# VH-VL binders against Uncharacterized protein C28H8.2: the designs that were tried, part 29

Target 1, 141 residues: Uncharacterized protein C28H8.2, of Caenorhabditis elegans (q09243)
Amino acid sequence: ANFISDPRSMFPKMVRTKNAFHFLQYFMGTFRRMFRNKTEMIEHFNYYDDQVKGTDCHIQEELDFARFKSYFDRYTRTHYNPEIRIIFAIMTKDSSHMTVEFHVTSQSWFGFEDHFHMIIRAVNDENVGWGVRYLSMAFNC
Short names: E, the ipSAE of ESMFold2; O, the ipSAE of OpenDDE; V2, 0.75 times the mean of E and O plus 0.25 times the DockQ between their complexes.

## First folded at step 17 (VH-VL; framework fv_bepranemab)

Design y1 (from x2 with heavy chain S28T S30T; at its last fold request DockQ between E and O 0.72; V2 from the best seeds 0.77)
Fold by OpenDDE, fold request of step 23:
Structure y1 (fold): chain C 141 residues (1-141), chain A 119 residues (1-119), chain B 112 residues (1-112)
Amino acid sequence: as target 1 above (141 residues)
Amino acid sequence: EVQLQESGPGLVKPSETLSLTCTVSGFTFTGYYIAWIRQPPGKGLEWMGIISHSGSTNYNTAVQSRVTISVDTSKNQFSLKLSSVTAADTAVYYCARSPWYDILTFDYWGQGTMVTVSS
Amino acid sequence: DIVMTQTPLSLSVTPGQPASISCRSSQSLLDSDGNTWLYWYLQKPGQSPQLLIYEVSKRFSGVPDRFSGSGSGTDFTLKISRVEAEDVGVYYCMQGIHLPLTFGQGTKLEIK
């Protein structure tokens, strides 16, 4: 098992894990499923800290949880058939931090192939397990 | 500041090709789609087509046989070409952007450029 | 093509009074995923169109809360709770459910 209830969860009945491999698998799984499903959207963002910060290469200002959720919510409305792949994953020796780059491809409503890179920094919290603390999005940058 | 600016000849003779350029600034075009929309004098809006950063295009079937939309990434410019023009093609031509995360939402438009088809 | 029909085509409103514009589509703008693709734009005199509402009821950034959108299926409404002089112009609805994207005829709003 090795799952932990997270009081900070955006989906209270969901749980996090201290296992890095399981975290990545669940994160990718929820990403695939969140398209056109609001419940799955919440499930995906369960793995984000509500204080997550990040950047978009096309936006100069810092992004927060609300901004990320808005981006993905709107993206999933106009794109189909998402594919997500891990480009790289590195972990600190103490297994407390992990950096992962994902490549996401999809078909837009106009029939075009779109893609973006998503780099996350995840933290393994002793009490709640792995969660995304920082995120950087690069759409055709 | 986000800006789109249309430019090109204001007069075109019948049967010739209308050629316009949309120059963007204040944002990176690779994060957006660009659409061309025209408006005849005193009339409504007509969506002509759209292009992605990679050059993929989708056209309104009403003008598809005559329209070509392209991109020059080195200049941050998008082009509209409309062949075999007639008086019916007299209009203000706009370019507009939509963000990568919401490609149907045209959040910023150029000021438009008037093109008159006349002998 | 999907035909967008606006009513009325013109209206004159006293400042401070409400205004309502209707937009009807020839086909439902609801997709199989539950999204409804209706947009509202305003073209002020001598200016380019500007986005007001996306997806029926979502106000674009900077748009005053005097503006509200509602509706479903094929019938949609844009409401202005208290019309101001700066609201003068032509309002357009747009559908994004099927290609090509199409606009309504426009509704001209004037001040009495």
Scores: ipSAE 0.839, ipTM 0.928, lowest interface PAE 0.5, mean pLDDT 92
Fold by ESMFold2, fold request of step 23:
Parts: structure tokens; sequence; C-alpha cells
Structure y1 (fold): chain C 141 residues (1-141), chain A 119 residues (1-119), chain B 112 residues (1-112)
């Protein structure tokens, strides 16, 4: 199967939105739906730049696109009923960069409610639109 | 280095409460669940239950009426209490962790502590 | 509770020869999303268990590629293509589809 392939690894197949509100709406929407819909997982990761980097306080290595995809694929398979809300969002005066903090909750397979914060830094590329360049995750840390 | 270390009494009398601790180090436990799993001598493994870092628990129905798993965040310790023990509770007791991104994989286990229930 | 039944209970293998261990569950381990929640652990003599295989066929970090898992539904197999001395111990399958989590009774692998 080819559905784990990176459709944007060579060249983009789809133009992202340049509207900040639409970007956040789609990012959050695909985030919620990817828990039970693998097509939405593909769509969600279309918002991530090829060069995306990031961290998590429990994972020692720097995270890249492939690692984010792998960890969230494993996470979403054992978690349910996600909720995601914006804690804050700020944008540079030239509207080229955005920093957004989300609070995410979900229910684990064991029936526990998990919470984490996610901070993204997104860049509005003039050719393709908004994309995530950096992601920091804080699972209860 | 990731470490989980079980400790407790080697011998417990029948009808008493068995109390064990699992002390963790080398990782921030808030990204992990901790399970207790026991193994009677010469027998297989029995999952007893699991706890989140916030204290939520899920227990094996076979022991649910007698088991309590808890966490003391100030000491990086998880505890197992098993009441009304009998000789059938004689076992090596393990604690094991599972990471936030894959909660059904127990990737690190303690060395285990042997508990014998005998008069 | 899902009962996990392993065969054989004991296995003696000449070094360099293959080994095969079967695990059968009393109910399907396939969930509604198409994932199958079957795990293999090895407990070497005097040690705590260590994870070998997760989700039927995925090798855990550091596990040699001579270990492979397969199966579907209720029937699963762990294979060792060429047994080595460090492979001795007791192998356990575990299901992760329904609570409580349950293990098979174990298969002891020895070297002859």
Amino acid sequence: as target 1 above (141 residues)
Amino acid sequence: EVQLQESGPGLVKPSETLSLTCTVSGFTFTGYYIAWIRQPPGKGLEWMGIISHSGSTNYNTAVQSRVTISVDTSKNQFSLKLSSVTAADTAVYYCARSPWYDILTFDYWGQGTMVTVSS
Amino acid sequence: DIVMTQTPLSLSVTPGQPASISCRSSQSLLDSDGNTWLYWYLQKPGQSPQLLIYEVSKRFSGVPDRFSGSGSGTDFTLKISRVEAEDVGVYYCMQGIHLPLTFGQGTKLEIK
C-alpha cells in the first residue's frame, strides 16, 4: 500500500490556503478527524513542510516529518474522542509567520483522559500557502 | 538511563495486605503509563492493572476487588497494594511502562521483586 | 477475558535451525479500524520480559530480523529463522484488543 507515502516529498500535489483562519480551521479539523480516518491523516500531514522539525519533552531525539507521522499514527490508533482548541495565536506584522498553541485532549484505550499542549510555528509560503515549520509537543510536561 | 525498580517485603502472611513500590528514574513519568504484572513461580504472566501519571487506574477484573494502584508524584513512585493475600498471590511482581505514543507496548520493565505469601 | 493458547509449551532446537511458536486467541484480535493487537515477549532465564514484536509483525527496536511475526484473526505465529544461544527463554504472546490484557501460558525454548 502507498497511503503511508509522502505525496509532497518530491513536489506539492495541492496548494495550501493562504488565509490564516482557513489554515487553522483545516488544521484543527483534519487533526480531529485523523483519529478515525486515514485519509484525513494524509490531509493533516499535507499541512506540514518537508523540513518540519520539532521536539517532545519525553522523546530525546529531534523530531522530523517522518517521526511526527509515525508517533501520531501510533497515538491515534489507541486514542479516541479528540478535542483541540486554540490557547493563543499570534502572527507577525507582515503576516508571514504564525505561532499557535493548542490544547489537545483525548481518551486513551484504557479509558484515561490524556491532555497535551502543542505549539506550532507556521510559515505562509507565497507559492503554496501556510505550512507547519516547527512543532513542539508537551505531553503532561 | 531508564530505570524501574520494584521494592517491598519478601514475605507476607496470609490475609494481610501486600504493598509494593515502583521507583522510576531516567525519564519523565508523566509521558507514560505504569502497569503491574506478576508471575507466579514457574508460571506465566498476569497483568494486574495500569495507572496514568494523574492517578487514573484500570484493573484486571480478576483482582479488581483486592488491588489498588497509586502514584506519589513527589517521590516518582508507583504503588501496588493487594489485600487479603493467599498463597496463590506468591509471585514475582513487575512494574512496566508504556509510552504516550504507543500505550499497549511495555517497553521497559523493572527487575521484579519476589513476594512469598506464607504463614 | 480473551484466552491466549500457545503451542508447543516446550521446544528444543539445534542452534542454527528454525523455530516456530503458535499463539491462538479465543476471539479475533482485529479491531474495527483494521488493526490487529497481538504482541510477543521474550523472558530470558533470570530476567524480566522484553518486547520482541508489536502489532503482529512489527519488530521492536534492537530485535534481530531473524525474528518475524505473522498471523491474523485468532491464529498467530512467531518464527525464528536461525536460533542462537541468546534466544533461549520463555516466549509469551499477549493480546491488546480487550481488557484485561492477557498473555499466553508461555513456550519455553531450549538449545539441544
Scores: ipSAE 0.737, ipTM 0.880, lowest interface PAE 0.9, mean pLDDT 88
ESMFold2, look of step 17: ipSAE 0.711; ipTM 0.870
ESMFold2 (binder alone), look of step 17: mean pLDDT 91; pTM 0.933
OpenDDE, look of step 17: ipSAE 0.803; ipTM 0.901
ESMFold2, look of step 18: ipSAE 0.734; ipTM 0.880
ESMFold2 (binder alone), look of step 18: mean pLDDT 91; pTM 0.932
OpenDDE, look of step 18: ipSAE 0.721; ipTM 0.897
ESMFold2, look of step 20: ipSAE 0.716; ipTM 0.864
ESMFold2 (binder alone), look of step 20: mean pLDDT 91; pTM 0.934
OpenDDE, look of step 20: ipSAE 0.785; ipTM 0.915
ESMFold2, look of step 21: ipSAE 0.693; ipTM 0.858
ESMFold2 (binder alone), look of step 21: mean pLDDT 91; pTM 0.934
OpenDDE, look of step 21: ipSAE 0.735; ipTM 0.890
ESMFold2, look of step 22: ipSAE 0.713; ipTM 0.869
ESMFold2 (binder alone), look of step 22: mean pLDDT 91; pTM 0.934
OpenDDE, look of step 22: ipSAE 0.345; ipTM 0.813
ESMFold2, fold request of step 23: ipSAE 0.667, 0.699; ipTM 0.856, 0.869
ESMFold2 (binder alone), fold request of step 23: mean pLDDT 91, 91, 91; pTM 0.931, 0.928, 0.929
OpenDDE, fold request of step 23: ipSAE 0.718, 0.781; ipTM 0.894, 0.908

Design y2 (from x2 with heavy chain H53K; at its last look DockQ between E and O 0.63; V2 from the best seeds 0.65)
Fold by OpenDDE, look of step 17:
Structure y2 (fold): chain C 141 residues (1-141), chain A 119 residues (1-119), chain B 112 residues (1-112)
Amino acid sequence: as target 1 above (141 residues)
Amino acid sequence: EVQLQESGPGLVKPSETLSLTCTVSGFSFSGYYIAWIRQPPGKGLEWMGIISKSGSTNYNTAVQSRVTISVDTSKNQFSLKLSSVTAADTAVYYCARSPWYDILTFDYWGQGTMVTVSS
Amino acid sequence: DIVMTQTPLSLSVTPGQPASISCRSSQSLLDSDGNTWLYWYLQKPGQSPQLLIYEVSKRFSGVPDRFSGSGSGTDFTLKISRVEAEDVGVYYCMQGIHLPLTFGQGTKLEIK
């Protein structure tokens, strides 16, 4: 994945944290609150570059931001009781880039326990703070 | 190409067990649920149940006591068993998938297989 | 179980003319979070059902924009602005708010 990003391409609507730890905590928080709440959905995705690219382990082609947003939008309306945990996190020495792997568990509409891993690559801009540049998903893989 | 294909005996005697298999290809089933839906001749659709990759199931209460849905991950196959069949179980049986992000959306269906219950 | 009732059960339409199908549920399909769980499927002759609309008004991928869904609570409508020959088949509404999932009786659309 290309880590070159233009901060101006990121959503500027909300103030982002410049501290990596606070970013992760807030990011996780918005994810938890995102379920069946469109307002929280918007807040969560304000931390994404709208030019974000990524992959899904079940889809061969590269996915764009619109598709990921659609996935999460539908997912959060059909699942309950989300549990999100950080599995792995690494940051560059200059704190300009970070890779984080999350494990998410939830209960589906039919009561099934589902889980997926998501890996984000985030960039820290001094003006706009941390933002997600790349997203990879692996559902029940 | 995404494909689901139902297979099994087209004729079952009353009181016996109806057994069908759904073979999937062209996608990783781990990202999807598989549902069984049937349609009696000239009638509407009836949702029978759904299964996850892990084998967790949810059944229509109308058939719960007689229905078993299972998965064989090594063969990419899903199974439907319906015991103690009667003429009322005569129908076209479909398997359909729903994606992980929207379990209520059946985006791809098999062609269906006709099962007739007759002595 | 939630009962889904469609009207009419059959419809004959001249190509190019609009069509409208009604679906009524015995209970509200609106949940406490503001989501409404109503789906539309089309089963063309000799084929399996295919998804048209999810959550009342959202078109599934590849579905022409001449199809539109609307409604709220217990009353829903599928509209086809300009019926084409390929639109022939049986239309089903489906509710997903409560298990088991249940379908309407189906509405058969034919061309005059």
Scores: ipSAE 0.779, ipTM 0.899, lowest interface PAE 0.6, mean pLDDT 91
Fold by ESMFold2, look of step 17:
Structure y2 (fold): chain C 141 residues (1-141), chain A 119 residues (1-119), chain B 112 residues (1-112)
Amino acid sequence: as target 1 above (141 residues)
Amino acid sequence: EVQLQESGPGLVKPSETLSLTCTVSGFSFSGYYIAWIRQPPGKGLEWMGIISKSGSTNYNTAVQSRVTISVDTSKNQFSLKLSSVTAADTAVYYCARSPWYDILTFDYWGQGTMVTVSS
Amino acid sequence: DIVMTQTPLSLSVTPGQPASISCRSSQSLLDSDGNTWLYWYLQKPGQSPQLLIYEVSKRFSGVPDRFSGSGSGTDFTLKISRVEAEDVGVYYCMQGIHLPLTFGQGTKLEIK
């Protein structure tokens, strides 16, 4: 079952930051640390909305929260030494919406360098703070 | 429909080089690794090596001095060459893929091609 | 290299009855992050192998729920709760914790 690796269903939704810089620090920091620490993976995905949707360039179907969590859980098991950097980030004047592109590199278990891009769209909700609403991934595309 | 198809000569003489091709279709192979795995008649499976789309390889140390795995992305083809073959190299040769998000799950295999090394 | 040892080497089962196949590794398949790298494949007569189980107990897409995997450390088991005629073939375990990747010697399942 997909939920074996997704403990978020077992934890209450956290209060998120409303500060854009702190959100990006948290997103990137937990992203890097989840490669070595499963608790950090839980914390990373706590900033994803339950209804998050997205795409991957190698798959024809739309992806949801469970699929993204499963992909990252499986990917981080066999990849090491992640680097993540911002390519661009834009935000509305009222700080309610943000679009960010990241570039990720890592070393695969077979000794190959792998990379992908992510574009997130995040919304700063008045009640809960910043949350990822949409994620687009491009692995070796 | 995802397909991997091995092809090659069937019969190879001792000391010669075995050359096989795996042609892939029905999926975006840039998101996958391709492994070569062989099975001697009536015996178990032996992993020979794996290749990325970029051409990076990792080989089983038991065969690494004799094996070369390569890719031709323009033809959607992966190749295996095994030099200085002996009767011990007689086997069914499979290619198999693994996805970028779980590189140790070989989720689709070709039908295999039998190669016999005989004088 | 990690040696994978399967028992039994051959198993004959009446349809509808359970079957159990054991796999033992020469080293622990548990890594420092708590992941266990054990896989099961089935090779039906005249066919190539197909993935059944990954990460010890997770069924691959389309694998019936009568197949289940369990185990830890060095000892692993594949169970078929109710064997059907289509389940005949050779079952292989595989470790993925260290290179080279290695398979067990196989367990042949036949119908009585």
Scores: ipSAE 0.541, ipTM 0.800, lowest interface PAE 1.9, mean pLDDT 86
ESMFold2 (binder alone), look of step 17: mean pLDDT 91; pTM 0.931

Design y3 (from x2 with light chain K58N H98Q; at its last fold request DockQ between E and O 0.82; V2 from the best seeds 0.78)
Fold by ESMFold2, look of step 18:
Structure y3 (fold): chain C 141 residues (1-141), chain A 119 residues (1-119), chain B 112 residues (1-112)
Amino acid sequence: as target 1 above (141 residues)
Amino acid sequence: EVQLQESGPGLVKPSETLSLTCTVSGFSFSGYYIAWIRQPPGKGLEWMGIISHSGSTNYNTAVQSRVTISVDTSKNQFSLKLSSVTAADTAVYYCARSPWYDILTFDYWGQGTMVTVSS
Amino acid sequence: DIVMTQTPLSLSVTPGQPASISCRSSQSLLDSDGNTWLYWYLQKPGQSPQLLIYEVSNRFSGVPDRFSGSGSGTDFTLKISRVEAEDVGVYYCMQGIQLPLTFGQGTKLEIK
């Protein structure tokens, strides 16, 4: 394999939190900070399952872990001052799954305010903790 | 199939306003910015400005006082108006898109429309 | 405005031979985050421009691996390892570090 350009890809996957509130704080916090900090981007994606799948209304192909990481890496290079807030969060009665909708705003390099919604499904694995299993993005759609 | 198509008059008189339309199809423009870029005959490319799906604009300072870029979401159309034209505005005019995840990458361009400024 | 200067302005090559195009910017294209905002486009005869390379060295989707980009600061190079007939056209560099976006004057590549 080729891990020379990113030594963090060689670290073992961190043990995740089983606390839903701490997971959401971590998700939102690392999301905001990854716009300025590549370490925070790596930390943000540590809570995504390797098998994560998802969609965006403007991208025809199904998205996977590598594609989410690639698109967010490119997006954050030309956007700044992100804000993220929870629209709703719901959890199954057994506290094993949650669905959360976020509203995100940022400023683009051209000086435009962009906003979009993200919906995640996260799973609380009994051995690993909370991880993002599905992500749906709606850039102005 | 992603398409952008420029249209408008081929001839405009000096001092008048040039008006062009870029009609898009095969994609939802809400995830893209649209730029207008022109090319005088036998010369290079000049970025004129860019517009978001919501109508926010950023213009090249060289043409900022004369250019207006707008969007009509109901028609999937973007427009360019350039006032007080001179022979220096004779060019092929292109519209091009950039995706939300990389706004400086112009990945699809229209075929261009030639505009000549002449009496 | 950042001036982008390309050399040579015209290049005639035998098919199968390499080609190299230089682009120099009047100011550094390296930002404070370590990103370099240099792009390459090809305009084939009778066509609109198409993106080849973004951010110095990244090939756009569908671009053959015979195209490569390199450089830093103010000096950049596009290389074609073995020129093919379909590579004929005018090559433009573009900077994206500062508004307005500006292009080089173009390098015309022809087949001998």
Scores: ipSAE 0.702, ipTM 0.865, lowest interface PAE 1.2, mean pLDDT 88
Fold by OpenDDE, fold request of step 23:
Structure y3 (fold): chain C 141 residues (1-141), chain A 119 residues (1-119), chain B 112 residues (1-112)
Amino acid sequence: as target 1 above (141 residues)
Amino acid sequence: EVQLQESGPGLVKPSETLSLTCTVSGFSFSGYYIAWIRQPPGKGLEWMGIISHSGSTNYNTAVQSRVTISVDTSKNQFSLKLSSVTAADTAVYYCARSPWYDILTFDYWGQGTMVTVSS
Amino acid sequence: DIVMTQTPLSLSVTPGQPASISCRSSQSLLDSDGNTWLYWYLQKPGQSPQLLIYEVSNRFSGVPDRFSGSGSGTDFTLKISRVEAEDVGVYYCMQGIQLPLTFGQGTKLEIK
């Protein structure tokens, strides 16, 4: 598996970790920071597999990297004060795969409290370390 | 197919309360905000307010004292109530959705329902 | 409230010719994060409004590439490179920088 940054990005590719705990910390950190600016957004998406796929319960089509980027990019323009918490985490015995569910809360531009669940399936690549291979978003599903 | 449909009495007497319903289909309302926008005959568009799936609302201050937007999750319907109506409230009333990831983008609108305020 | 002013209020265009609609806001639509909150809608005769452009220049899905949006700050433009009969209707700009959301007066586009 290969991990690439946003093809539109000039930001250098991030060094990844083979440590699951550190990966989660970095992933959550960049998620919080991506609300600040586009550079931080790019940083967050450096943790995604270049062939990442996923779903949104409100969208029938399978999502890809471009779709995820679009969703989060647009979301962060109209939402503030993000809070992200791990709800569930499970790792395979061989430490090759991990499934994590996050709960994300934010305040919308209208002043409403919005939240969604984000489930990631991460793979520990022997050469490049942990990266997100699958993403499922559940916004009030 | 994504659909929004406004419904309610087409005629309301002055001083009474206008009551409309927006029925959605082809999508889950939980992933969207719903706004009410009206258009007097031959005139432009006026944003009245918006509601989230949880029932949180934000209103145009111009009608805030008279308007109530609500949601019935069991029926997948949204409601608009406008009290103390006058002739100035005669308009086509639209409901429109915006997705959770882009709440200011009204990507689908209902066909609208005409409401006439007259004695 | 932010006042949105469109010009012209009406225009008649020969099919195949370009059209341009201006929208001016009473204050800047640029927020502190660098986002500009200007939208364009089209209301065809006897129909409800439909989304054309979001955030100045992004075409909504299914919108032909002959439509384009541009501008910054307080001055924005919607352009149609080659007007077609199906483009007839009233165009509205909308601001989303502050509440309440407000629309322009509308620009009626007709075919000669």
Scores: ipSAE 0.841, ipTM 0.935, lowest interface PAE 0.5, mean pLDDT 92
ESMFold2, look of step 17: ipSAE 0.669; ipTM 0.854
ESMFold2 (binder alone), look of step 17: mean pLDDT 91; pTM 0.912
OpenDDE, look of step 17: ipSAE 0.778; ipTM 0.901
ESMFold2 (binder alone), look of step 18: mean pLDDT 90; pTM 0.914
OpenDDE, look of step 18: ipSAE 0.723; ipTM 0.895
ESMFold2, fold request of step 23: ipSAE 0.644, 0.622, 0.696; ipTM 0.836, 0.845, 0.865
ESMFold2 (binder alone), fold request of step 23: mean pLDDT 90, 90, 90; pTM 0.910, 0.907, 0.911
OpenDDE, fold request of step 23: ipSAE 0.659, 0.817; ipTM 0.861, 0.919

Design y4 (from x2 with light chain S32E; at its last look DockQ between E and O 0.64; V2 from the best seeds 0.69)
Fold by ESMFold2, look of step 17:
Structure y4 (fold): chain C 141 residues (1-141), chain A 119 residues (1-119), chain B 112 residues (1-112)
Amino acid sequence: as target 1 above (141 residues)
Amino acid sequence: EVQLQESGPGLVKPSETLSLTCTVSGFSFSGYYIAWIRQPPGKGLEWMGIISHSGSTNYNTAVQSRVTISVDTSKNQFSLKLSSVTAADTAVYYCARSPWYDILTFDYWGQGTMVTVSS
Amino acid sequence: DIVMTQTPLSLSVTPGQPASISCRSSQSLLDEDGNTWLYWYLQKPGQSPQLLIYEVSKRFSGVPDRFSGSGSGTDFTLKISRVEAEDVGVYYCMQGIHLPLTFGQGTKLEIK
């Protein structure tokens, strides 16, 4: 037997789940907790593939892993009391890809209620489990 | 191209209301907060307040009894009204934006507009 | 209100020489989550302020590497390793830990 190396072996890994329901619970749970806990921030971003790409309606440039982490790190420092819920979720028949829309609300440091939508596309890799491949954010748009 | 442009009358009489507008272009203001910051001649900067795209406001307590900041989404304009002005309100007035991902960084500023309060 | 005190209030620097500006706050700018809320702005002659440094030491996009920020608690420093003619202006520190947001009184940097 001659195994193909995992292209994701270059990053520190946590054990990901192959169960779609557990993935969503862990994703949402770490998302909420990362606002006040740096360890949860690290764990949350372990659910993102290293090649993750995405967009935001206010940022013209394509976003990558480093930029998403930077923006969320900065956002969570100035926002409090997050709420995240699923708007919709769809999955391919073979349970290998999913698209999920979340609605996020939080209180800003100035006392304003802010919200945005996130749409993720995630892939269930046979070797590592579910990971986010694409993320689109829509802050007040 | 991101632009913020302050406008309004350059001269205001004491006890009257100073009214300014900040017209924005080159970005969707729904992803940004807008702050008003003033600078008396030869002096430093004073934050006056900030407004979200939806009209929520937070004001500096030093001026909050006299200041109103508002937004007109149909015109891409933010406004500042400061009532009961005195000579101490003579300053250059700036509007500045901060992005949703870091609301305490004022990354783009208008050129400023000078307002003189003369008795 | 948090008072931000800058020293010196003015500097004259020969081009190519380093400059150092101090900012002290009347209260700690370190929050309960370990974040420090100090920012630096530059206002060049006849221009609006521009952001230089956020979170004590992070350079804003497009800010040259010769600018560096440091400090903790109540004591902060902005350094310019080699001053250029375009660095002339007034430097302001700002705190973001408590409302109202407050700025230092400014440090004017001139070329001599």
Scores: ipSAE 0.672, ipTM 0.846, lowest interface PAE 1.3, mean pLDDT 88
Fold by OpenDDE, look of step 17:
Structure y4 (fold): chain C 141 residues (1-141), chain A 119 residues (1-119), chain B 112 residues (1-112)
Amino acid sequence: as target 1 above (141 residues)
Amino acid sequence: EVQLQESGPGLVKPSETLSLTCTVSGFSFSGYYIAWIRQPPGKGLEWMGIISHSGSTNYNTAVQSRVTISVDTSKNQFSLKLSSVTAADTAVYYCARSPWYDILTFDYWGQGTMVTVSS
Amino acid sequence: DIVMTQTPLSLSVTPGQPASISCRSSQSLLDEDGNTWLYWYLQKPGQSPQLLIYEVSKRFSGVPDRFSGSGSGTDFTLKISRVEAEDVGVYYCMQGIHLPLTFGQGTKLEIK
């Protein structure tokens, strides 16, 4: 079963950005740092919305933040040399919402080259700035 | 429902090639790796190798010269071939999956199939 | 290859009593990034192995909390706080720090 968690409560000392470009740069940078330092998501991803949800193309059930975090942390510990690039990005006219698709390649523990697409949907909160509301991963899909 | 099922001849003659198939269902194999693990009667477990959805393989050096693991995506099947078998290859053979997010974790296993090497 | 050594090889436990299984590796299972790659599996009679613990102490989904793993470096322990009939089987530790993956000899747990 899923856990009830508030991502904001996990990152009390971290701040969001109101700039979409900086948000993406920070997101990508954080992603790379997780692989480099083999640290957990909780140490880096400070911009998640309390309603963050996730999915995987191979997992039919929706993932809450806690479960997704567990999967992602395990992934980063067993993979190396990530290459991440933006494939697609779109933002609403009022800059209140943004959808971004990333392509990520990495090497697994067994030396295999793997890849996945990651889609995030972010919301620009007028008070706290950009935050990820939804994250989807499609590993080798 | 996640399922893995091993199949193949239960008896193989010495020096011949052992050939097994692992049929998977209930999940998309592209999100998982498949490993072959065997267990001689009354003994422990031996990891033989692992394969990705793209057909990339990594083998235990102990059997590398004799083992071939492959995938048939059209049939949702993975294959194990072990050449030049001897009595030492008598074992229950398992296929097991490991998810992409933790490729060292074997979360689902087949029931296993017993293979006896005998003349 | 890394050799995994379990002790004891057999254990008989009264239901409700605790059990402890040790696993020792010939090399440290701690990598330079601070991760320790030790796993525990249970093979119940007539069944396939099933995952219990990953990375020393993390319980796999659906695994009862009476199971716990601990240890570091080369010495690891699986504990069952209150053994139940369904816990009967052979327990295996496995290392994943270096290929090939290797298992312990197994520890057979029986009920008295």
Scores: ipSAE 0.742, ipTM 0.891, lowest interface PAE 0.7, mean pLDDT 89
ESMFold2 (binder alone), look of step 17: mean pLDDT 91; pTM 0.934

